# Designs tried in a protein design chat: miniprotein binders against Primase homolog protein. Part 7

Target 1, 337 residues: Primase homolog protein, of Arabidopsis thaliana (Mouse-ear cress) (f4i6e6)
Amino acid sequence: MSENVPDHQSTNGFSSSDFFVPEEEAGKKVVLSKLVTLMRKLSEQGIDAQNCPPGVRSCLICPKCEVGDSGEKSLTLYIYPDGSSAKWTCRRKCGLKGVLQVDGKLVSKDPIGKVERKITVESIKLEPLCDEIQDFFAARAISGKTLERNRVMQKRIDDEIVIAFTYWQRGELVSCKYRSLTKKFVQERNTRKILYGLDDIEETSEIIIVEGEPDKLAMEEAGFFNCVSVPDGAPETVSSKEIPSESKDTAFKYIWNCNDYLKKASRIVIATDGDGPGQALAEELARRLGKERCWLVKWPKKSEDEHFKDANEVLMSKGPHLLKEAILNAEPYPLKS

## First folded at step 2 (miniprotein)

Design s4c
Fold by ESMFold2-Fast, scan of step 2:
Structure s4c (fold): chain B 337 residues (1-337), chain A 96 residues (1-96)
Amino acid sequence: as target 1 above (337 residues)
Amino acid sequence: SPELKQEIDELIEKVKKLYDEALRLMQKAEELGDPELEKEAYRLLQKIRKLLDEVKELEQLAENGDTEKLKEAIEKLEQKVRELKSEAEELEKKLS
C-alpha cells in the first residue's frame, strides 16, 4: 500500500550570524499582527506560547526531552517586547535552543536538528465521525465501539472528509494520519513517528504487528487488543544492505522510537499483507526486532490460487472467529532467510 | 475433563518457563559473541516455541472427550519438555 513520505526539508548554508537577535528592549509596544504570526510559527516548532506574555521569561514543557505527563517546565521561552522575535533554551541536558524572527528565518541550535511538533485534536481541527465514515467502516465489519475505543476521527481537507487515525503515546496525541475513502494518504508534518495503537502494547508481553490501521481495528473485532500497525508504507523489496544506524534508518524510525515497548515483548506476531511488499515488510521488521521472537501469520486460502490479503479482508469475508484462528496458527519466523 | 485441563494448563506453564530460560540463554550467547553458540540457542528457542503451540492445541482437544488419546498426547509432550530442558542445561554449561 502507498503511503506519503515524510517531508524532510533542510536548509544548508545558513548560519546564526545571518540573523539579528534583538536586544531585550523596555518601552517598545507590542505589534499584535507580528505577535500572532510569531505564536503560529512557535506552534510549528512545538512551542505553545499562547499564555506567554512578551517581555518576560516563561517556563514550558520541552518538546524534545519531556514527552507525556512529565509536568516539568524545563524550556525557557522569551518573547521580545515588540512581539517580533523569540528565543528559547532547555535547562536540561537535551541541548534544545533556538531563535525565531517574524520577518526572518528560523535558527535552531538543536544538535539533533529535529523539532517534533505538538498537536491537539483542536489544533489540527479533528471532528467526530459522521454517518458516511461510520458506514464505510461498518461495511468492513468494524464496529462503532472499536472506532470509539481507538479514537478514530475525521478531518476536512479541501472540502473532502477524510478518516483521521490518531496516534497516541501515554494518553497524549503524538501524530495523525489521514486516509481518504479512495486510499489517498496524508500525514501530519514534523510529528513523532510511532506505531498506531502504541498504548495498547505498553503492558503486554505478546504483540501483534499489522500493516494498516484498518487491520489493527479488525484485530480488535477478533478480540486482540495487543495489536499495533506501522505508520508508513511497505517496501517493495527487502534491502540487501545491513540495518542502518538509528539516525539513518528513516523508513523504520517508528521501530527505533518505540524500542522501549518492543524490547519487552517475548513474542511478536507479524501479520502484514500477504503480497510481495507485505512479505518484504515482515522481513524488514523481523531483522530489526530479532527473528528468534517473531512469528509469521500465513493468511488462509481464498481459493485454490489465492490467499486473503490482510486481516480486514479475512474479517469481512470469514468473520472474527476465523481471523482469530489465523492469528493463533502463526508459525515461528524462519531463522534462515 | 477438569482434571486433564489442569494438567494441560500446568504443562503450558512449564513450557513458558522453559521458553523464558531459553531467551535468557540466547541473550547470554549474544553477549559472548560466539556465533555457533548463538545459533544453537536460536534453534533451542524455536523448538520450545513449537512445543508451546503443540501444548496449546491440546486445550481445544480436552473439550472433545477422547480421554485416552489425550492422556497419551500429554505424556508425549511432557517427555519433549524433559528433553528440551536437558538440552537447555547442556547449552548453559557451554555458556559458562
Scores: ipSAE 0.000, ipTM 0.238, lowest interface PAE 15.7, mean pLDDT 78

Design s4d
Fold by ESMFold2-Fast, scan of step 2:
Structure s4d (fold): chain B 337 residues (1-337), chain A 96 residues (1-96)
Amino acid sequence: as target 1 above (337 residues)
Amino acid sequence: SPELKQEIDELEEKVLKLWDEAKRLLQKAEELGDPELEKEAYRLLQKIEKLFDEVEELEQLAENGDTEKLKEAIEKLEQKVRELKSEAEELEKKLS
């Protein structure tokens, strides 16, 4: 019964659970109702059983194994014919074994943590960009070359075309975030939370952090390839509490997951949105990353009492040269005595 | 017994590997288009699938604490795995 709650404004108007319950299930027999519940619970374990028929053994990619998207199907799943339970075993030495019952609690032979779901371009049905989406980005001064380098794709959801921002780590697809043209967001469920463009900072000592994926693309147009965006947008306010432990810092789990990349940076330029939530995000990032190595971008004036909101707006209005100057003019993050 | 539980786990892994091999051999027989080899491959797959039921029986015996029956059942299943692996190797030679 514990549905996922929205984590951030980046899921704006969408649930983070993204679970579809077929409407026709409401009129079906008990077995189908049990199967729908079982499939949801398996998905929470990182097991996508949508195409696995009951009563036969199916081979799937193991959500715990290091081989990931190598295409090796090491996980054996068996769904009992009555739809009441399922069991799984990975044939590799990852130790993943479990049993799940619809009418009972999760029973595992070994304690397992929440597992991350493995995805591929094919499994989540991503498509090459159509002219409509390319024109959308061209209007934002983002070139086809930049879109191609960052492997930006699209997806069809309920006959609507949405932008797919693909999240990669060491050449493997680990997550995907969908953005409608009306700025509504949905993320792939139970996937690893990492920074967008993570591989671009693997060998860099200086990094730039922006708020949205379009801002990361705008930075590349200005000649900055050492740039990442946050996956979950900005908090409303800064927390007055101490920084949570890794296991409890769910809103900033992407920081913890990317620590090996972030800890080696000598300089971190924070270029989040100029609004209240963007400023709160900058403070939360600086708190976690260490204020001593953080630098803050202040967006230039748009009018006498207004500043540009983000990197993409500066790029669209003033071009790549002014955007580059704004980043180069970043100031040290304020250290309170 | 931790040792017997490990033997059950290793045996389950051997059955899973044999099952994957049998599925590969069935696909190869279908590609060759020989109905007799396809039937032979399918029979092998069915025999291997029955071994999963025997693995569940081992887990049940372990839960009930019937150590003597469990040891006998493990040895019997190990022998069946060896026999079916030999049958798979013979089938693979016919398919190449």
Scores: ipSAE 0.000, ipTM 0.171, lowest interface PAE 14.1, mean pLDDT 78

Design s4e
Fold by ESMFold2-Fast, scan of step 2:
Structure s4e (fold): chain B 337 residues (1-337), chain A 96 residues (1-96)
Amino acid sequence: as target 1 above (337 residues)
Amino acid sequence: SPELKQEIDELLEKVLKLFDEAIRLLQKAEELGDPELEKEALRLWQKILKLYDEVLELEQLAENGDTEKLKEAIEKLEQKVRELKSEAEELEKKLS
């Protein structure tokens, strides 16, 4: 007679323990993935939970009532052991309390505004550039004068010297992005996301947007000071979805944060990398900024079958005059999809 | 033994510090968007969670277990703490 239970088969085969994960251990990985997501979302609310173990009540400085006061830790944070959610309550009269779930559902009686951490050159321990870093940039045809104008510095992280790209807004240090000589990137946490070189476009009607900070520096060698770099990496592909609202457009938060600067531009030249992700970034930028005022740079040919990747490669290989020519020859962004 | 209980408490404190450090490394790997480094960070975290469970089991057994076996178990877990601390330092170098 027939059984009334569907066929059930466990994952077939297995290899060394490096590749085989038992079903029981998969549950721990799910909890961990949730905790990582939860910690990041708490950080976006101004709550630094990296030193707060799950299942334990931790005391932190309340962002609403105790910043710069006594230094008293009045905010109680509890992260659920399964990584599903976190809750916080200020033990003082301010009444701040909230709950955040991994699915992104935030419930708060008194909303915490985005608490962006203030930094200084001293507080994040930035140093003047050593000869090694100066030589690194010289090999890329970027001068000490350009590095000095853009306040490029360095930082020591675990016995390694990394490049510090300092992000400024109206003369204040807002954020910092670190780049190793082997092209690993780390951003200063809980800081405002803005375009690199933002102060350089405050009074300009024409703006150039590049993908990397070194490309912004390369543009200055070619005589373009009205240039900014995006702070984050390029997307793999263009989203088929509608442009998210300001509160949900987290990947392009720097555009929203800099809208007052960008909305004034009569012409925006997009000079992102020539690879697939760079082209996807150009499309995402154009769809947000308005294609009708956007112009696209096509990098010149390097050989019969390849083009230069970015502004810095053109500068290094062809010099500042040919880089300037490539920017001036930008074409209107295609309005037909 | 009060001395063994103290050693277990100190071991627990070290594991909790590794726990905090692993969360930081996981967030760094995820922000960098490097899938291989995310996998390495996830494996490190899984090892720390297992170590945490083993320390809690050892604490539970501290009143009922053979003193010599408890000392051996503490030494093995202390060695695992040192190994995982080294793995965390190596991963942090890759993330920088």
Scores: ipSAE 0.000, ipTM 0.141, lowest interface PAE 14.1, mean pLDDT 78

## First folded at step 5 (miniprotein)

Design a1 (from s3b with L16F Q27R E30K L56M Q60Y)
Fold by ESMFold2-Fast, scan of step 5:
Structure a1 (fold): chain B 337 residues (1-337), chain A 96 residues (1-96)
Amino acid sequence: as target 1 above (337 residues)
Amino acid sequence: SPELKQEIEELYEKVFKLMDEALRLKRKAKELGDPELEKEAKRLLEKIYKLWDEVMELIYLAENGDTEKLKEAIEKLEQKVRELKSEAEELEKKLS
């Protein structure tokens, strides 16, 4: 079936055949810079243009009327080869049309906003864990039972196996974060930013927040199921500025997206890494969540001159009882300083 | 019981050390290119993973269960640790 727009429709009023790009090297570099910016801005509109060459019409899944079936591509996207703009049209009943300028001006007859991409285990090609990955976690004192409960999976990329931390909300797969064995991270594009383990805190009045997904798994080995991990890395330093509005607080978007879960907590235990960035993360979380209900974990001494850095290191070195004790000994977050 | 918690923590440390040792033996067998020794190391690791799961159940039992049942479970798992340690030592001798 085709849904028809009978006439040519374009806000720019010309075809790609009337176009040419600068020939000078300086002009070519300018065009490349504009294309990078344009593709980023298209991503903000829910349009993944990574595999869409400029100057060619590409067919994509419409972010408004359909997501998830690679065989059904109703959205036509055209990126101008000079990097000045992109235009799109959906030929289905939704009739979505838009034009985006590289200078940031969005012109759309039916604005969609940022649409979160729907994923499935099959669509992102996740696999059950092999022995190599299970051995990796075993060396970190994380059991197969804990991996299974948290639906940890793997993915094969360029002959390498990467760990897949699957992010779930109310029984649906929302996002996925990949970790290589060499500690390189990649996250699925255009997916909702939420806390890892979000469903585990829906029914709890006390919440534990850790820095990494392995730390969330380590908490379960210690008997804490009311634990979530932040999906992104820690900031280098605490911002001296006021907390941004929801639309501008992009680094902590996961806090805003999970506010319905977090606002109900009477006690929030912050158990981030003991290093500088981990401490900065703790402060950024406490200032957003309310310091009066926050408690801070101080990791125990590893030696006379050194402390353990995180929950997983405590688990590996001292076992689940000492990890549990460290969490139970959390202190009220300082209200001054 | 504080005494039983310490025994469980010590048992956990023993199991983790066995697991670490078995992982090293598996790597050594793979580097030697001996598929039979690699299979033996894998079987040892599977037994240790099962033991590890049983030790984790003791942590739950210590918080929620009967003290006498806990003591019996600790003794049983300590015996399994000795058996698996013996198997690891035999495998290490085969790996030279």
Scores: ipSAE 0.045, ipTM 0.567, lowest interface PAE 7.9, mean pLDDT 80

Design a10 (from s3b with K5R I59W Q60E)
Fold by ESMFold2-Fast, scan of step 5:
Structure a10 (fold): chain B 337 residues (1-337), chain A 96 residues (1-96)
Amino acid sequence: as target 1 above (337 residues)
Amino acid sequence: SPELRQEIEELYEKVLKLMDEALRLKQKAEELGDPELEKEAKRLLEKIYKLWDEVLELWELAENGDTEKLKEAIEKLEQKVRELKSEAEELEKKLS
């Protein structure tokens, strides 16, 4: 799926180290190489062309209008026999159609890359939590009730079970982020960037923002349901430049995508990690959201020289009551220096 | 314009139907085992592939281009659809 989680396929069966090949066999290898490149480029457009033979029309789930619930395959894909190009159209006339050439040319009325891929629990092969994952969370003081409320699931990748944090907006699954038990992360490709737990802040005037999905779950154990997690990692440092325009602010696209929810908030409590990147994330969030309505959580001391890193660590070590106190003791965000 | 966008959509649907007909004719030629008819069917499909490319270019042009140029291009491609439909009908007669 990504660099953080090993692909199921360790090899594609095409050798680049064999330098002596007969002319006919060389021609066949060129076509196969083009097909591999074409299928990769189609995947980047949200079209999974695995098991789609060249030279025939294949029916697939449309990434723009279909979510895969009915099994209706409205997208028609045709891959040229020579591997030079691929063409697609949706029979439901959602406006999705295009052609992609292996030479790098993309010609389409409504490119898939301009729309977010529709996913379902079934299409991304999520499954109910096993005892191993439930025990993992229990060791972190996160209950089965909290996992169920947040629809936490799992996925099997190369015989490894990874945690699946499902991202919902108004009851619809829009994205998913996978976490291995060894803290490797990968997100579903070409899906909407939103805050984790977005539906939990639709009716609230006070919002809590944490860095990781486990921290959002820890907040619920402390009695805070008005909490969301950022979907991406924290920056190493704060930018000295002006805030980019919506189209150029790619790292914080989730803020722009959730603006209708965030603009309603009269108070935003920022409870990111206590390390350098977590502090930089807090500053980047506050400068975008407006420092005047932001409050910053200071994590309690773990020892004379060390503070707790995040909400989940406080919950595990000190319990839900002390976590609740840390949130309630948030201080106004510094307006300068 | 909405009118021209509809004309492009209708032209696109005609090309897709022509593609389906040509694929059926190719399968029939392969079942017959006639190398010459199979070659003719494949050549017809290649012409329809190029027509499909040209129709997709019309859609891109409609978003960025001149209305009069677009109208001329649509008329030209509608004529190509008629020509390739006639070729498909002749091939079907040879396969019968």
Scores: ipSAE 0.000, ipTM 0.149, lowest interface PAE 15.9, mean pLDDT 78

Design a11 (from s3b with E13Y D20L Q27R)
Fold by ESMFold2-Fast, scan of step 5:
Structure a11 (fold): chain B 337 residues (1-337), chain A 96 residues (1-96)
Amino acid sequence: as target 1 above (337 residues)
Amino acid sequence: SPELKQEIEELYYKVLKLMLEALRLKRKAEELGDPELEKEAKRLLEKIYKLWDEVLELIQLAENGDTEKLKEAIEKLEQKVRELKSEAEELEKKLS
């Protein structure tokens, strides 16, 4: 396998397979050149490998840890003796893990300590919306003006046109989520997890949180610009366990990444789907954000036995006035379960 | 100088080999359960790690360094390799 197994916590011991076996003189010189290049590339990542011999595991101060001044050597580095690659992992909170190849680009799987992949509209080949996609949204009562304001685009994947929801933070494109017309989802890899529409809540004290990107667009049609969507799906049930620490709360990483925006809010209106998972999402959000500042939207009746599922369905069926009314009639979130 | 660069490359591989031998000796001392020999092996390995750092600095100096300074540094480091190699051979005899 191309995946490196986790390094054991040994800085001095190694197996016979870790030994350097010399080749011909020409081969030795090639290995030296690779090792010199590899050490330079490691230095560019903040890893000083000068006293780290190839073929053994070395412990270093992690360049991404907050407590480097404590002198704890939490980063384990292994340099392959043939000069081909180096791998590292941090045993602490930051979870930094990576592989660097002498003839290749840096490879890292750390969602916390890794520098997120930088993307542009051009690099991920996004296109202006065609008539088919505009008609799809028009059928959902979403106008071209709203699509343009939110920079909704499209992408061609395997001869299929998919909707591209572009995620922005302080005017920079940080992520993109693709949605097919048949509700298949694909996300850009190794990009930062944030709320959809994040820049729309930077200057507001009241925030609306919805479950899907189309619901965020529906809110804008009703005159609510201070709205964001969660980037992922809803959980099946509410966890009975305490809220995980930031490093372990992977399912809600977007909340932690957007905390500077969310902590400013004096009122948070939770307008997730009316189904079981949507209610579970509302509870998970409220317990992380603080129930005392949260309000819950109860969707209006669709029939005697049924309620509307989400903001977009209300907009499509009843128009922007009823959607606006539903948001304004949000009730304080229950403080006890 | 191509000749000096070759001597530095040879020196690097001599130090790498010596380091791997010292790690083998340390492991053998640990398996034998002799704390004095383990301590001796660790001291030897520490000296070799310092020599490793000096060789890496020499490689960097070879790109922009004075030829006479490089020759002096190579000779000094080769002497340290000979000394540490002798220490490794003595430790190996004690572990036999």
Scores: ipSAE 0.000, ipTM 0.186, lowest interface PAE 16.5, mean pLDDT 77

Design a12 (from s3b with L16I D20Y L56W I59V Q60D)
Fold by ESMFold2-Fast, scan of step 5:
Structure a12 (fold): chain B 337 residues (1-337), chain A 96 residues (1-96)
Amino acid sequence: as target 1 above (337 residues)
Amino acid sequence: SPELKQEIEELYEKVIKLMYEALRLKQKAEELGDPELEKEAKRLLEKIYKLWDEVWELVDLAENGDTEKLKEAIEKLEQKVRELKSEAEELEKKLS
């Protein structure tokens, strides 16, 4: 037996005085039932309305804004006293707005995007890895222990087994990316864009960023656990324009969403692919993260005029020791390009 | 110890090479369409995967364990590599 910790926001429900309208007792019960339904539906949108009385404006932490220890309550929520609907607006630049009807009709006026969807291993039907997928990774020198540590799973899509790279933040599943054995990629829709392996860098001062999830797994075979992968791959070229604002930087939204983790790093080792797009990704990352704290991995030579493409290719061809050496030999990022 | 680190690295390489051999044998069994040989190759591969995981545990033993226990663990895993290598050689003979 353990007691619940006291919280001043522990009340789950409303008194009849919070939504009183002169009507029959049956009408009051109908209103209460609607309010309970609205609170549940708001929770599904990431809005905790348990301590928000109907008929008054409540200020909450916006589920879309990355508000750290500042505690800024930028989201204004209003629940109609009759239980018919709820509306919300974030006063910060994210522009999150929405209206939810008790009948289940959601109307969102989010100019930047939709509210992030909650997922679980069960809800997206993920399965434990079969031998075929384990063999696929073994052929790439990625062990079962590394797969287990990173909670790599699988999913059946259109009678095909695909690899499921599960994305976690503070122990919660927030997104999933599917990779076919033929290199087709699908991201779980309306889910939070973050770096793969984000929890592994929460308490590290040095981080390694790679281009693909298999490269993150390859880094662990070389003994580097402070590694994350980008979720969206690489651009073809570097933009000549200034870095977009947070609301318009859609291609690198994962950098903005993970800023609280990334800003703590004193050293960032960029180990993207050696090809043109991988080099463009490195530049786009460095210009957002600050080139002065960035280091660039140059992959070792494969032949006279060819270098290894990525961490996993080095691991497969030369083993974990040469991969480790390549990371340790990272050079300061060029401040002029 | 640099010497113990090299022994662990060498052991890791031996396990990876054995795993590649077992994957090749599994592919051969699948191409032959022999369900029993395919099943035998799969069992061998599963044993090698467990050995690979045990070699990875040597990292934890190297950080927190007794040097004598680490040496004993390396010797036991090296013997397991020899045993599984022998099983792979016998399976390859059956794939004729």
Scores: ipSAE 0.006, ipTM 0.453, lowest interface PAE 10.1, mean pLDDT 80

Design a13 (from s3b with Y12L L16Y M19I W52Y L56F I59Y)
Fold by ESMFold2-Fast, scan of step 5:
Structure a13 (fold): chain B 337 residues (1-337), chain A 96 residues (1-96)
Amino acid sequence: as target 1 above (337 residues)
Amino acid sequence: SPELKQEIEELLEKVYKLIDEALRLKQKAEELGDPELEKEAKRLLEKIYKLYDEVFELYQLAENGDTEKLKEAIEKLEQKVRELKSEAEELEKKLS
């Protein structure tokens, strides 16, 4: 029994009661209801409109661009008088602009995703793992003990069972990523992007970063609990551009969101996939985290012409001892790259 | 599916109205200094936020979900909206 219920409408201090109350009639009540919905949707775009009256242009601090020392209010927001829609433009070079309608049609260009949706095991209807999913993981040498420790669950979507990788931060469910048995992936919408297994590295000075959630589970079979997985896929190639600012680095937002955990690490072992994209991911991670504290895993040979692709494949083919050996033999990350 | 998506969006708007009403009642209970009514208002808000999560989950399934199951779920959630609206009206009477 929670004494305080999270207020989705006033997460940024907004509620409809902080707004003017119009003369009471059916039409004005409808406008107020639409405004409440619109303000919530604007908050999802990173726009706090709590003191922005309809029918008037309001100047706000842009959530995307640099604001400068004076906190320049470069974002112009206009809420239509009927409460049905809002439009915004940034007058600076970031070019943030969008239009949003309360009747469900979003015409949002480049949203920042400032408001994080709160989820629970119950609200997203997660289930304990059935025998089919347990057998799927057993075939990958992942034990029920490891699945239970990592709170791996399942979800039924239509007639299909999907694996649910639950993302936790300080004991709270933050996000969930679904994986079908045919390798289709779906993430919970508007949830915070963090590393899979984040709580496992809160008190550690050495961390291991892998590419997929199954690889994180494979590391535990080898005795490594200080391991996290990236939540998104690997880039095709390394960017030639300088590292973007926090607000513009959307592909690696999970690094920025977990910086308080990552900055504490004295040693980071990067154990991404051995293919081209996995190597590109390793470089993108190392250049953000600082190459001087990074170490790179080289996967053992599978045949004369092939190496194992990832931790899970090594575990399945060679067992936990050889996987452990591969991690312990990580080499310093090249500083000149 | 476009009609079902519209019905779910209408449900979201009804839930936002309930949240707004419950927040107003919570503030009124706090102003009156009645700890039991304040607790009742907080419990009502908790129920409404759980309903919000359920409706938002349906919204995510609106385009690709089973049409008959979605219709059944919408009907059930519409009933929950009516029940919570009734609870809010009863609480408002206690606060008058």
Scores: ipSAE 0.000, ipTM 0.098, lowest interface PAE 19.0, mean pLDDT 78

Design a14 (from s3b with D53Y E57D Q60I E63L N64E)
Fold by ESMFold2-Fast, scan of step 5:
Structure a14 (fold): chain B 337 residues (1-337), chain A 96 residues (1-96)
Amino acid sequence: as target 1 above (337 residues)
Amino acid sequence: SPELKQEIEELYEKVLKLMDEALRLKQKAEELGDPELEKEAKRLLEKIYKLWYEVLDLIILALEGDTEKLKEAIEKLEQKVRELKSEAEELEKKLS
């Protein structure tokens, strides 16, 4: 139903008879090109501007409020007639509002999830590793060479030094995750959710997925460079529900965001933690990635009643050769039935 | 080609003028308070907004370099402009 024109009741405070027409021919071409670009960029933010003429305030269904209350047209959109920018505000409790520039600049108080804050080593105040952090990793059999290759850094938060795991995509810093020496963790706000070590798998047909960033570093000590870590924790149990759509699969957003890298893999080795949550993570990953191309690592025995939990523990206790052997002995994941 | 780009810009100008005219007619119908004329003016405006978006699609095609499809699309949209201009003129006569 594309023939609906905005009523004055569905817009507020703007006269629909006020339109600006550029005077110069060169300026008109530039304005038209900008408007087309602006509409495409709005659709990337979940705002469908197809029936929203420039210079008029239009009322739309809010993409954030749509979940659970989709009947009310609470989002007000205004596209500037010169094609320079667009602005929007939701009148409901969600508080969504933003401005988008034709040059691609997005400013939003409460983003709907497709926004990425741009960061640099300087802007988030990262530092080269001190001796204390290097010794911490050396005790875990992780070398300075491995730390340097993976651009592991540190950050000062208040009076504490924390480990900074830097997340890169095509040579650009995309996100950062902080780990204290006392096992507290935080991530940089409003940054893209991707796999740790993503650039290492862009040119590989075989991929290893581990649970933690230290496990990714341990894999490299064993000679595996085609390894990535999940950025978030493991679920307690496997969901009995169907796999959510891309927009609703928030817990595994990093899989969707990295799909162009993951879909190229002919073989995926899942080497998550051996505990209950780690096994649940393996199942959630396999059901999304396709079980037919997945293999599962079984960690070796630590004692009669206990297995090693993860790659880093195997490396610390048994060395890189036995860690490598565990990966090479991965078994096919059970096929779909 | 420069000639096709000029034709698209001229088409866009015609659509913007037609849109402004239709908005004026809608306002006159609302001031008269005739529900039938208000509905007719609203339907006309809806058709013109749809045409405006189709013209924006021509700019995308011009940037992509598809010359043959572009010429056919321009001719089709120019015909729609003539039809909607006639509807606007008829509505204006009814509004006296």
Scores: ipSAE 0.000, ipTM 0.150, lowest interface PAE 16.4, mean pLDDT 78

